# Designs tried in a protein design chat: VHH binders against L-malyl-CoA/beta-methylmalyl-CoA lyase (citE1). Part 17

Target 1, 346 residues: L-malyl-CoA/beta-methylmalyl-CoA lyase (citE1), of Haloarcula marismortui (q5v463)
Amino acid sequence: MTRLCRTFQTAPAAIPNDNSAKFLVSGLTSKGFQAPDWLVPDIEDGTAPSMKDEAVDNIIEHIPDHADDFAGDILPRVEWAYDDANARERGIEQVTRLAEAVGEELDGFVFPKVGRLDDVRDAAGVIADAERDAGLPEGTLEMAIILETAPGRSDLREICQYATDSRLSGLVFGPVDYTAELGGRTLDGERPRWDGLLEALSNETSAADIVAIGGPFDQLFHERAGVTYYNAEGYADQVAYEATIGIDGSWSLHPKQTEQANRIHMPTVEEMERDLHKIESFNEAKREGTGAVVVDGQMVDEATYKNFANTVKTVRAIDETHPAQTEAYYDDDLLARARDVELIFG
Short names: E, the ipSAE of ESMFold2; O, the ipSAE of OpenDDE; V2, 0.75 times the mean of E and O plus 0.25 times the DockQ between their complexes.

## First folded at step 6 (VHH)

Design q37 (from p1c with S52T S54R K65E D108E; framework vhh_7pa5_2)
Fold by ESMFold2-Fast, scan of step 6:
Structure q37 (fold): chain B 346 residues (1-346), chain A 120 residues (1-120)
Amino acid sequence: as target 1 above (346 residues)
Amino acid sequence: QVQLVESGGGMVQPGGSLRLSCAASGFTFRKYAMSWVRRAPGKGPEWVSTITGRGGSTSYADSVEGRFTISRDNAKNTLYLQMNSLKPEDTALYYCATDRWSYFGSYEYWGQGTQVTVSS
């Protein structure tokens, strides 16, 4: 089963003000539906060049105080680029420092601007070296990468195949850098629709059983008649589309986006009721020695059972990490059924 | 640095009970699914039970379902296996393992094991 990541929330690890760790601490202390599944303290594009050392220092200072209370995973985004040796050297130093100081509290690292498979292997090697040097167990720090370069797109399948027996646990789409690399243009506010790429991302990550995460939605607010509103409709439309094509989670830039994406990526009450009914009916039939049953006009065999089991597995993963979210979203009886049902396939 | 130390094994008569413990150190215990795996004399390793990082979900091999209970105390970095109604077939070396990459697949950081012998 793919790891839980409904939300990939980047938070600048340092901002230019007296409270430079403000957004990092806000992410670490988030509650309810605003708590992301993956918190990504950002040293790379979210943090000014002059603040990058302070970003590392803030991560080292603040994560130990909050990691035990933060339910999700914590993966700093370090500097990297397949075609920039200086960025690679800074990234190596950042991974080394963070693994040594707070590696026990971290779940992994996010590498931006990756190239072909060999560049991904190089990044994995950086984490492996840092683990060894810090005395951490080999394989304890995971890697997610941002798919945002032409060579990375070209090797998408090979990269995902590599993930099946490696520390690579997720791929995140970076549309802004990808569009820029290809020389693409935004005309009259029309951002490029990378629907074919997103479908390919969903396909290859699903085949490898790793997380696929969509790109950020940076139109956080809009103004109408002199009033500023959170752009809830625009973000919800993007997240819903991602969910419909099998993308596991969404990139969020703000707690309100995290709240929306966490909810949209949860199985609905209707989905859970439907899939639980089918699983329960099949389990009863199998105890009686049959390999197939018809429920609501649909044949349920081992293959279709696994699809319904994915709904239950997703709910259980959310429940384990964020029980307050599942208890708020589902009624007591339905949640108890999801917790207790036997999964004989999947 | 990572260390898994199993304890609680021993000799017991059929129908008896034992509680195994696994003390974990050197990693963030709460973030790892933990498993018990056993190896009987002359046999390969057999998965027994798994518990997710926060203890929200548990699973068991058919051979032990209803008799064994896996649990964890994340404040103490300790994994447990309560074994009831023990049978001679349960005789094995029991290992504590982490499952970072896969819930049922890859087991890393096996401890030294603790011997359980069920005989009259």
Scores: ipSAE 0.000, ipTM 0.157, lowest interface PAE 20.5, mean pLDDT 85

Design q38 (from p1c with G53W K65E Y109K; framework vhh_7pa5_2)
Fold by ESMFold2-Fast, scan of step 6:
Structure q38 (fold): chain B 346 residues (1-346), chain A 120 residues (1-120)
Amino acid sequence: as target 1 above (346 residues)
Amino acid sequence: QVQLVESGGGMVQPGGSLRLSCAASGFTFRKYAMSWVRRAPGKGPEWVSTISWSGGSTSYADSVEGRFTISRDNAKNTLYLQMNSLKPEDTALYYCATDRWSYFGSYDKWGQGTQVTVSS
């Protein structure tokens, strides 16, 4: 994994409130498991048309005060669409302004509603032009795109191949716009799961060594007997499925969702204990020069060892960015072992 | 079978203190974050506090920060909530819950509850 992204949290950069930057600042000052790996100040669909200029202004005002204290990555979602010249023009202006004012503090940009590969190249060119104009080193700003159009889905493989040697570092699934593009319907309030698309997304991003992020879960709350509850089970089911098929992270709309997704995308204590035991046992057997290694009835070879090593590498990546999260989740002994164990191969 | 049994509630005057306990059994208590959630008359459930599996990290609702202290004893499979400077607004049924996925209301297991009444 080249980049850590368990959570992709969109936060409106401006809202119609006395403090229009309330959610932006809340995201930037988040702590513990509420701190997303990627914070996405949203100028696009999460921000009202009349508030978009204020959203840009809020990002410019507040990012410098908080970027050094925010452990994750910050990628504003700008306006864009493959089939809307006016949205593209506004997006170019937003990228240009943000790169000039706060490009040193930003990690990249998120482009919605992308088309085929040529449209993705156009978006990358917008960032390249903004870097040049702002005097930033080439490649300073990365790009993530939202896969939410029929032409984007058609070129998924080509887009991921392009990502292998470009600023494109992640693909995010946008089910609402994608369903609308296909003329899909919500019957009995149930949206399609797009399991086949998610498997394809996982496959193509894995082949390119870039981040894959699932779609948002917008059923944040449910009512039972007149009482409103956070819909923890629904979101957990979606995130667990995403993790099962190799999706790296999840879209979050709320701090409670960020907490869940950050935790679900961490190896459990049981997984850590199991995999560390197998690595340590294999390492000892190799030090003694023994041939076959069997741990808890399982033969351990280079391939299975690399699988256990992936658990340790994931924990190390989280620990490097969010040591408070790993220290809260694992006991001191287990975490020290994960930090210190020698990975012979993998 | 998973069991969570809350105790320590009762009636207390404003400004008083109570210590709630939750005895856990039927699961590996030391491996899960634990929370206190309350339900006041006429209101929905409100998250109060969470403690990490080890006790090394704690979080609190703004309404109780500085007044309540959450703690745990993994050797005894017991969760605690020390409640100081109690206010009438703290009157509620208090629940012990396990929270594997989230610190703010994703609860795998709920207890039976213990009543706290703060009145003059």
Scores: ipSAE 0.000, ipTM 0.147, lowest interface PAE 18.1, mean pLDDT 85

Design q39 (from p1c with G53Y K65E Y109R; framework vhh_7pa5_2)
Fold by ESMFold2-Fast, scan of step 6:
Structure q39 (fold): chain B 346 residues (1-346), chain A 120 residues (1-120)
Amino acid sequence: as target 1 above (346 residues)
Amino acid sequence: QVQLVESGGGMVQPGGSLRLSCAASGFTFRKYAMSWVRRAPGKGPEWVSTISYSGGSTSYADSVEGRFTISRDNAKNTLYLQMNSLKPEDTALYYCATDRWSYFGSYDRWGQGTQVTVSS
């Protein structure tokens, strides 16, 4: 709603190539439905150890050239770990350098491998120190964290409660590191399922009014009849399940995944028509002095109204950031109604 | 936990061939894209080739396109690089790397390397 993040796209900030910033620049210059809501220049697991300094240099060089034209938010993923002092030291250096050089263009930072609440507070303190040292206004840079450790899972509720009055704006699920942390195994090729964790993540982030992002889907391509195809079906199944349980957005590893998740997390034309009709009908009944009305056999009261209002609020958030996406997806009349309708509850 | 062990390097004459191997352990090899990366002494890493997790999709650096072939055997957790028509410019330490996120150019784990020297 208030914070838009349908897609969390990691892009390595440096690769071993003549153009080491290739994927970073590709993300920053993405258009249409391939433009992520959150672009995450990756210094951590997406970037080779020997390339991490180059990754920081590439972010400093290319972000200023593109930030004004990039509609979404830009949050580099720095190095961090609750149990690795060397990773923490490197992460502090990365945050400090990036805040000083391009902090005005960045929206925040992503911290991986966080521990308990105190470790999350430490990470927030690193950003606060970097803001102060760079002369940025307090609260300019937000924080998202990756939920991928046993201590982090243990403190999920406490971390989300801390988020309600802090720079922490999102939690992202990291299934690979979480499975490894627990000593989980892949048997008969079956992918580990964390349905209970995802429901808990949805619940706690919803209670805190912050963003929840699902984990990456790493089976990008598959073979059918000897031809290689993008695995649209597998990713769609994961994203649809995430949306069904109240997860706000999805981790993307590729522009095709970003396009797909951006669309799946948008209310459908049918949902928009349904929910707008109910809101408009209730608004008319309210002007006539009624507190409840029946529309197409369904009772509409304040509680059910808020559910329909969520559809409109989601569309408005997308429209504010990516008007080209809403204009391409909804007809002119429907979009105008969503823009103009009065929301009398929440 | 994660181990990548490269082998198959050596000395060859220009125009010769070599086949590199990378034995992977400690992770579910068949679910990750894999890459070959090389480094000449005193120079930064140069990406050479990537193969999708299934082996159905491959990509190559312009400098090696048409000469090198990347392949994998998921049953053996092994990655290969067949190098043909070798040039002195191919002289480097060759690493295999996981492409953990299953898209090209994203590397999170590196092997120990195997030396390839092309000299007359």
Scores: ipSAE 0.000, ipTM 0.184, lowest interface PAE 15.5, mean pLDDT 85

Design q40 (from p1c with S52Y K65E Y109R; framework vhh_7pa5_2)
Fold by ESMFold2-Fast, scan of step 6:
Structure q40 (fold): chain B 346 residues (1-346), chain A 120 residues (1-120)
Amino acid sequence: as target 1 above (346 residues)
Amino acid sequence: QVQLVESGGGMVQPGGSLRLSCAASGFTFRKYAMSWVRRAPGKGPEWVSTIYGSGGSTSYADSVEGRFTISRDNAKNTLYLQMNSLKPEDTALYYCATDRWSYFGSYDRWGQGTQVTVSS
């Protein structure tokens, strides 16, 4: 039901380099498990103040060349803040320029540092105005917001209730700005975990049937004896925790993180085999005129069937967007069964 | 009260060397990646090098790889750039910038810069 977003990969839209679009193009041309579900060209915190205009120019230049070959969704993160009029005005200009130039290739926008519900409504209005001015069909550009302010946290439930009937399709946790706004301190190197906030985020987004994304894991690399290596264990631990509490996807800062999060957020082979067997058994029994059956000691009725169907729906969504990923992860027989099974109560 | 103060620039002949310094204050220096960025007359900013918090992991622009060395002294809250085999093309205003560990190329603070001129 919910939009596919196992991975939310930010990529600076401009870096101070001869090839300023290097990371943007890398994201747009990513392959296999390194291809994110949502690519987020970053104009905001990922891009230096002097590079913001070049970031917009790079998005306009490079998106048309790559959008048709990029399977996921593309949502630039623009400038915004509920309490900074200058950031707000720059964000409005960025949305307006991008919608006019490449709005047909974009899937939406990400707004950082949102305040209370009225500020979220204002951001949605900016997209609506840009759609109208660009001649795009109403409602074609979605919105995701970053939950990273005290007012935003205070209105979390109200914002998610608003999402059920609006262009708001996802909420993303921003721990760095949130910690700073609360005056949080790092003592003895211990990073704030915000587990209670993540549980609240999972609850409210699930109630609204929209996407929840965890925060970034910023310890990308370890160094030992002058050799740099990827911190696979640290990121895997965070993504696994997010998945266990019902967070739909993870923020990625690097293709290796995208690869891990894409895999961890997929139903396991064991889950697929289990849930598919239960669906197939129920379908067979229904053809024989029974409304409830027992499979492996569990009663399967319409309600429990829908739970198993969610596993198949998730795999089908991944398969539709990234068939190379499903083909690499599941054996041919299991994937064929997932593709072909009838979902009676889907 | 975040401050970044660059020093060590000057005039040098091609093939010469300079060492730039950046004194940082007002934040927990050891926890942030630090970068050098330069701006030549009439050009946009060019990223030169980044060093991550503990002082181990480094990255360089292709144009300076093998000639420049970035380092840091976390006890003194100071960032360095050792520039060897300098070329006229290295002439620029050099800035010290803070990065967040989580974002390559992200800068939340910039210094005032120090001028490097390479000419004969």
Scores: ipSAE 0.000, ipTM 0.144, lowest interface PAE 16.7, mean pLDDT 85

Design q41 (from p1c with S52N G53T S54G S59Y K65E Y109R; framework vhh_7pa5_2; at its last look DockQ between E and O 0.15; V2 from the best seeds 0.00; counts 0 for: pae E 12.9 > 2, placed apart)
Fold by OpenDDE, look of step 7:
Structure q41 (fold): chain B 346 residues (1-346), chain A 120 residues (1-120)
Amino acid sequence: as target 1 above (346 residues)
Amino acid sequence: QVQLVESGGGMVQPGGSLRLSCAASGFTFRKYAMSWVRRAPGKGPEWVSTINTGGGSTYYADSVEGRFTISRDNAKNTLYLQMNSLKPEDTALYYCATDRWSYFGSYDRWGQGTQVTVSS
């Protein structure tokens, strides 16, 4: 089963404040719809160059206090780059230190600016070594990578194929760095959305049964007449588009985004009702007869059934991790049906 | 690659002035609020100033209010910090950063910094 990730929330592990771990702790203590599926303590771009060590220290200090109460997954984003040996060295140190200190409370690591397949393997090797040296069982820590380089894009299929027998569990799009990598120009003030890449990402990750996550939203806040407004509509549109093309999750930089993305990536009540009805009807028909099953005039084979089942599985995954979200979103009867229905396939 | 390159730092006497520049590349500069952050020796990082996308709104730390002026030229993809009446306490490494979270104290991208030293 594909790992649940509706929200990929990056939180700077250290900020230039008296309370440098403010965002980290905020993420770790988030509740309800503001709780992300993946919390990503950010040591890379979200943390100033002079604060990298403090970022690592903050993670080590605060993760043990909150990890047990945090329902989602915790994956620090470390420094890495396929074409920067110094960044790689720093990343290795960060992974090693974090694995040793708090490896039991972490779920994995996020690697940015990865190159081709061999670079992804190298990154995976770093985690493997860190597990070993920390005395953790093999495979304890998973890996996500940020697709934001030309070489990475070139090897997208191969990288996803690698996921089948590796700790790689997710790919995240990084449009800003990707655009820069390609020498893209924003002549009209708008960078490309890279629809073709997103479609490819959706396809290849689906084929490998790993999660695909969209890139960050650039226009989170607008200023009008001296007042700052959250751009809820703009973000909702991006998340909806990502969901439409099969992207599993969205990048969040703020609790408000996390709330929106968590909601948008949840099956609607209508979808749940529809798909549960189909499953229940199929199950009944299958119990009563042999051969092809027709539900509401539609022939339902195993593949079609699995599509309906995926809706239920998604809701169950959310319910298991965030029962407060499902209980708030679905009525008791619908949720009970989702919990109790037998899935013959899938 | 996304780059922020600071310049204009140096050594000045108390009461002197410096003008810092930050050259941005690899992203749509005009779509991002920009900030200056500094780190003094032995101290934690300190927010200095932020300017919104259009340059119409500026914000300053209390410690620099009235002395520093942040500005930007979107046509040149450049951020500026005019520093007047400099004090020894202003000695720090000054960073340019993209402010994606508009005044939340979190930043998306950082430069390598330019050193400012105020000493008699």
Scores: ipSAE 0.114, ipTM 0.624, lowest interface PAE 2.5, mean pLDDT 91
Fold by ESMFold2, look of step 7:
Structure q41 (fold): chain B 346 residues (1-346), chain A 120 residues (1-120)
Amino acid sequence: as target 1 above (346 residues)
Amino acid sequence: QVQLVESGGGMVQPGGSLRLSCAASGFTFRKYAMSWVRRAPGKGPEWVSTINTGGGSTYYADSVEGRFTISRDNAKNTLYLQMNSLKPEDTALYYCATDRWSYFGSYDRWGQGTQVTVSS
């Protein structure tokens, strides 16, 4: 896995409030397990149409104040739609303004409603032009797209193949717009789950070594007898399912969701103990000149070892970005072993 | 089936008042923030006002603040817009929309609209 993205947290970049940047700043100042791996200041669907210019202004104003203290990546979602030239024009302006004003503090952009491969190439070209005009090195700003159109789904494999030698580093599923475009129904807040799409997404992004991110879960709260409480179980079920089928990260709409998804996407203590033991035993046997190694009844070869190494690499990536999270989650001994063990095979 | 039905539009002279209503059915109305959005001739949608799920927080575009008042009655599944001191610039087709502005997107469902015309 080339990038850490357990959580893709969108936050409206402007809301109709005296403090219009409230949620943007909340995301930028997040701490502990509520700190997302990717913060997505949302100019697009999360911001009212009349406030999109203010959303851009808020990002420009607030990113410099907070970016040095924010451990994750920051990728604004701009306007775009494969079938709406006005949306694309607004998106081009947004990318251009943001790259010029705060491009050194940003990690990339998220493009919604992309179409076929050519539309994805056009979006990547917008970023490339903005980098050049802002004086940024080529490749400074990455791209993620939201897979939420029939044409985009139709070109999924081609788009992922394009990602292998481009700035495209992640694909995110957008079930609301996808369902609407296919003529599906959203019944009482429940849209089709689209399991076939999620499986294909996991497969094609894995083949391209880029990030796959599941769609949002919008039933944030339950109401029972007039009391409102957070829907922890519903979100956890979706995140666990996504992890089971190999989706790398989860879309978060709220710091409570970010905390859950961050934890669910971490290797468990049991997984770490198991995999470290196997790595350590293999390394010792290799130093003693033993070719193939059996550990606890399992033969460990290079391919099997790489699976154990992936667990350690994941923890190291989290630890490098969010040491407070790993230090809270793992005991001192286990974490020290994960930090120090030699990974003979990658 | 989800429905939003606007009513109360009409013609009025500058300085006059109108009260718009939006009757909602087919979904859990009290769970959604609601918005009024308008479309003037030849223009795209313009956000007018938003009210939170419980009705305790209201928000307005600068162009209408102080003149328009959004409200809701969750027992009747109805959204309202009281429009006072109307100007010719307020002439538009007015829609009510579900609004999840707390991170889900701006507008998921729309009514068919009610025309407001402000003319001498």
Scores: ipSAE 0.000, ipTM 0.201, lowest interface PAE 12.9, mean pLDDT 85
Fold by ESMFold2-Fast, scan of step 6:
Structure q41 (fold): chain B 346 residues (1-346), chain A 120 residues (1-120)
Amino acid sequence: as target 1 above (346 residues)
Amino acid sequence: QVQLVESGGGMVQPGGSLRLSCAASGFTFRKYAMSWVRRAPGKGPEWVSTINTGGGSTYYADSVEGRFTISRDNAKNTLYLQMNSLKPEDTALYYCATDRWSYFGSYDRWGQGTQVTVSS
């Protein structure tokens, strides 16, 4: 199974406020379903140019105080671009400083605006150099990249093939920069959906057994008669579509989005009851010496069993990282069955 | 076992109001986020609203924002949906469900639902 990443939450590492680390600390101290699987302290586009040094300083200051209590993974998004030498130089400095100061608490780095495969190799090399210079064990820090350039899209398959035997563990879609790169436009209030790109991303990451993460949904709120409402339907629609095509997780910009995406990417009680019943029935039939069995009108064989097993594996991954989330959602009996059931295939 | 019994539906004219109730039994109600989901004739299920376990955080579909209010009473194991400024397009069978954040995948709903018909 790939790493757990139902939610990829970016949080500006510094904002122009008396509490410049406000969103970083909020992310690090999140609870329940609002706790993301991956927290991404953002030095890049989420942080103003004048505040990038403060963003690095804030990460160094606040990560050690919270990393032990934060159940998910922490991967700062550094500066980078395949076609901007100055951005690359700043990114190298940021990775070097962060690895030296807090590399033991970090899980990896996110690189934006990557180009072709060679540029992705260059980014991986930056992390490898930083690990060596900081005295960290080889392979301590992973890499995720944002797919948001035409060259990156062109090499998608080659990049995912490289991921199979490298530190590259995830690909994230960046629709805003990708749309700009292609000269695409938002017309009549409708943003491009990039469904074809998302299907390709799902296919190539699945072939490489790494995580695929959808793009952000920045229409956070509506105002009606002076009252502000959280835009739940638009985000739920996007996340549900991502889940139906095999995208593993969603980009979130707000704790309410993190809560929705964590829930939508999590098997429902009904799905778990259904799939556990089929697994338990097949296991019993197998113990009695039969091969295929019919459960509630459906033939269960090795192939269909693996589909049901994926439900249990997903719940186990969530339970291992966020036991508070599984215990809050599933009945004690149902959760115990998911924890204890034997998975014969997979 | 798990039972969710919806009530409070009926016929109402456009602009009218109805309050739906859902009585829960067979599980620890306070532990679950709760949702209202509706199905109009000839259409698939549409998510309407969700309320978190404590009742302090609510989520609404665009079509009902500002008109509907979801609430819960954990002491009574009851979920509510206050529906104001009803429109003909609100006509549907309304179901309550545990933690329904998506229209995709499992559509298991409890009970027969409660019918809401908005017509003049």
Scores: ipSAE 0.368, ipTM 0.731, lowest interface PAE 3.9, mean pLDDT 88
ESMFold2 (binder alone), look of step 7: mean pLDDT 83; pTM 0.845

Design q42 (from p1c with A33Y S52T G53T S57K K65E Y109R; framework vhh_7pa5_2)
Fold by ESMFold2-Fast, scan of step 6:
Structure q42 (fold): chain B 346 residues (1-346), chain A 120 residues (1-120)
Amino acid sequence: as target 1 above (346 residues)
Amino acid sequence: QVQLVESGGGMVQPGGSLRLSCAASGFTFRKYYMSWVRRAPGKGPEWVSTITTSGGKTSYADSVEGRFTISRDNAKNTLYLQMNSLKPEDTALYYCATDRWSYFGSYDRWGQGTQVTVSS
């Protein structure tokens, strides 16, 4: 379990094209800020029903060629649904085949359309059985689930409590399926915002110390003066809101979205300088025998120290996975301070 | 009140040079990475260049690498862009921006922009 997930990028594992693996390979060979923390080869909703088997074949064929060069985690989204036995049966077969063939290169699996806690436990059991049958060490493959059903939302707390001692490492919000499940409608251009659900997701995942990921933003492009543009402002507004309420990462559907979300979820230079200064000042005061200090009018004690330490921990996690990204963004001196500072608490 | 005021744009023939300036006020300029972003007529914003807080590291878009030079003067709270070997495709409104150069959402620290027109 890595715990770093600023970006959850789905890529269809097979498309009806001369090169059916085109988007899978593009995701696996992404560079710089376009490289997601979690790449999700998609067998489920992103892949046509007739192409599901080809999607599995493409993952098996192409993952070994690229996994060593891909810095992030790779978690295929398999078929699943709490209320569809046929989807569950296909998902079990997909997990079994993938774990046997490329389980050493994979980091886990994503299960969509989960139901209550017992359904989540069933999904975890599928991975456990596949690990055993493939001869992989227990706990090699993690699980993320998509929160997109009424039963799943009802058991959100119970599911997150289960996560504290299980392979479940992340919850992802699926607004499209959730809205459909509830019979919700988009009227006069108004879309449901689900702000209350996102706050609940942030709360429960934070209590369990697992990753929370927001939903996809499907308005990829907009038109101005007759020209089609990438919708940078719309996606940035969503990602910034997610970060503000404690959501760890964002779902991306396109490399431009991955680049933006990676940047927005990364601590800014201003945040780094502010929080490092407070940590360094507290560390100095502790060496002088003081339990608290006032820096720039703010009292710094153990509780507030842990908040500043989170900034440093996030940068260190990004630096460990994507040193090219941290080196491209932070001044050498600032990055060195983040790497070297002693974290007394946390 | 955060303010960014760009200047130095104008009309120039292909192969010419211009030097843009951005005067910053209302925030601690020395604490922020600064970027130049441009918007050509009928196109979205394109990142041009970024400079770190100390000026010790710079980066450029492939389209301007070797032709443009970004610099800053923290004592004067001013950002600069020296543009050489200008091409018609460099025609755009040029903005200076703070912090998250790829973020154009609800918090805007972009200036008003300065127009650069390259034509003969």
Scores: ipSAE 0.000, ipTM 0.303, lowest interface PAE 14.4, mean pLDDT 85

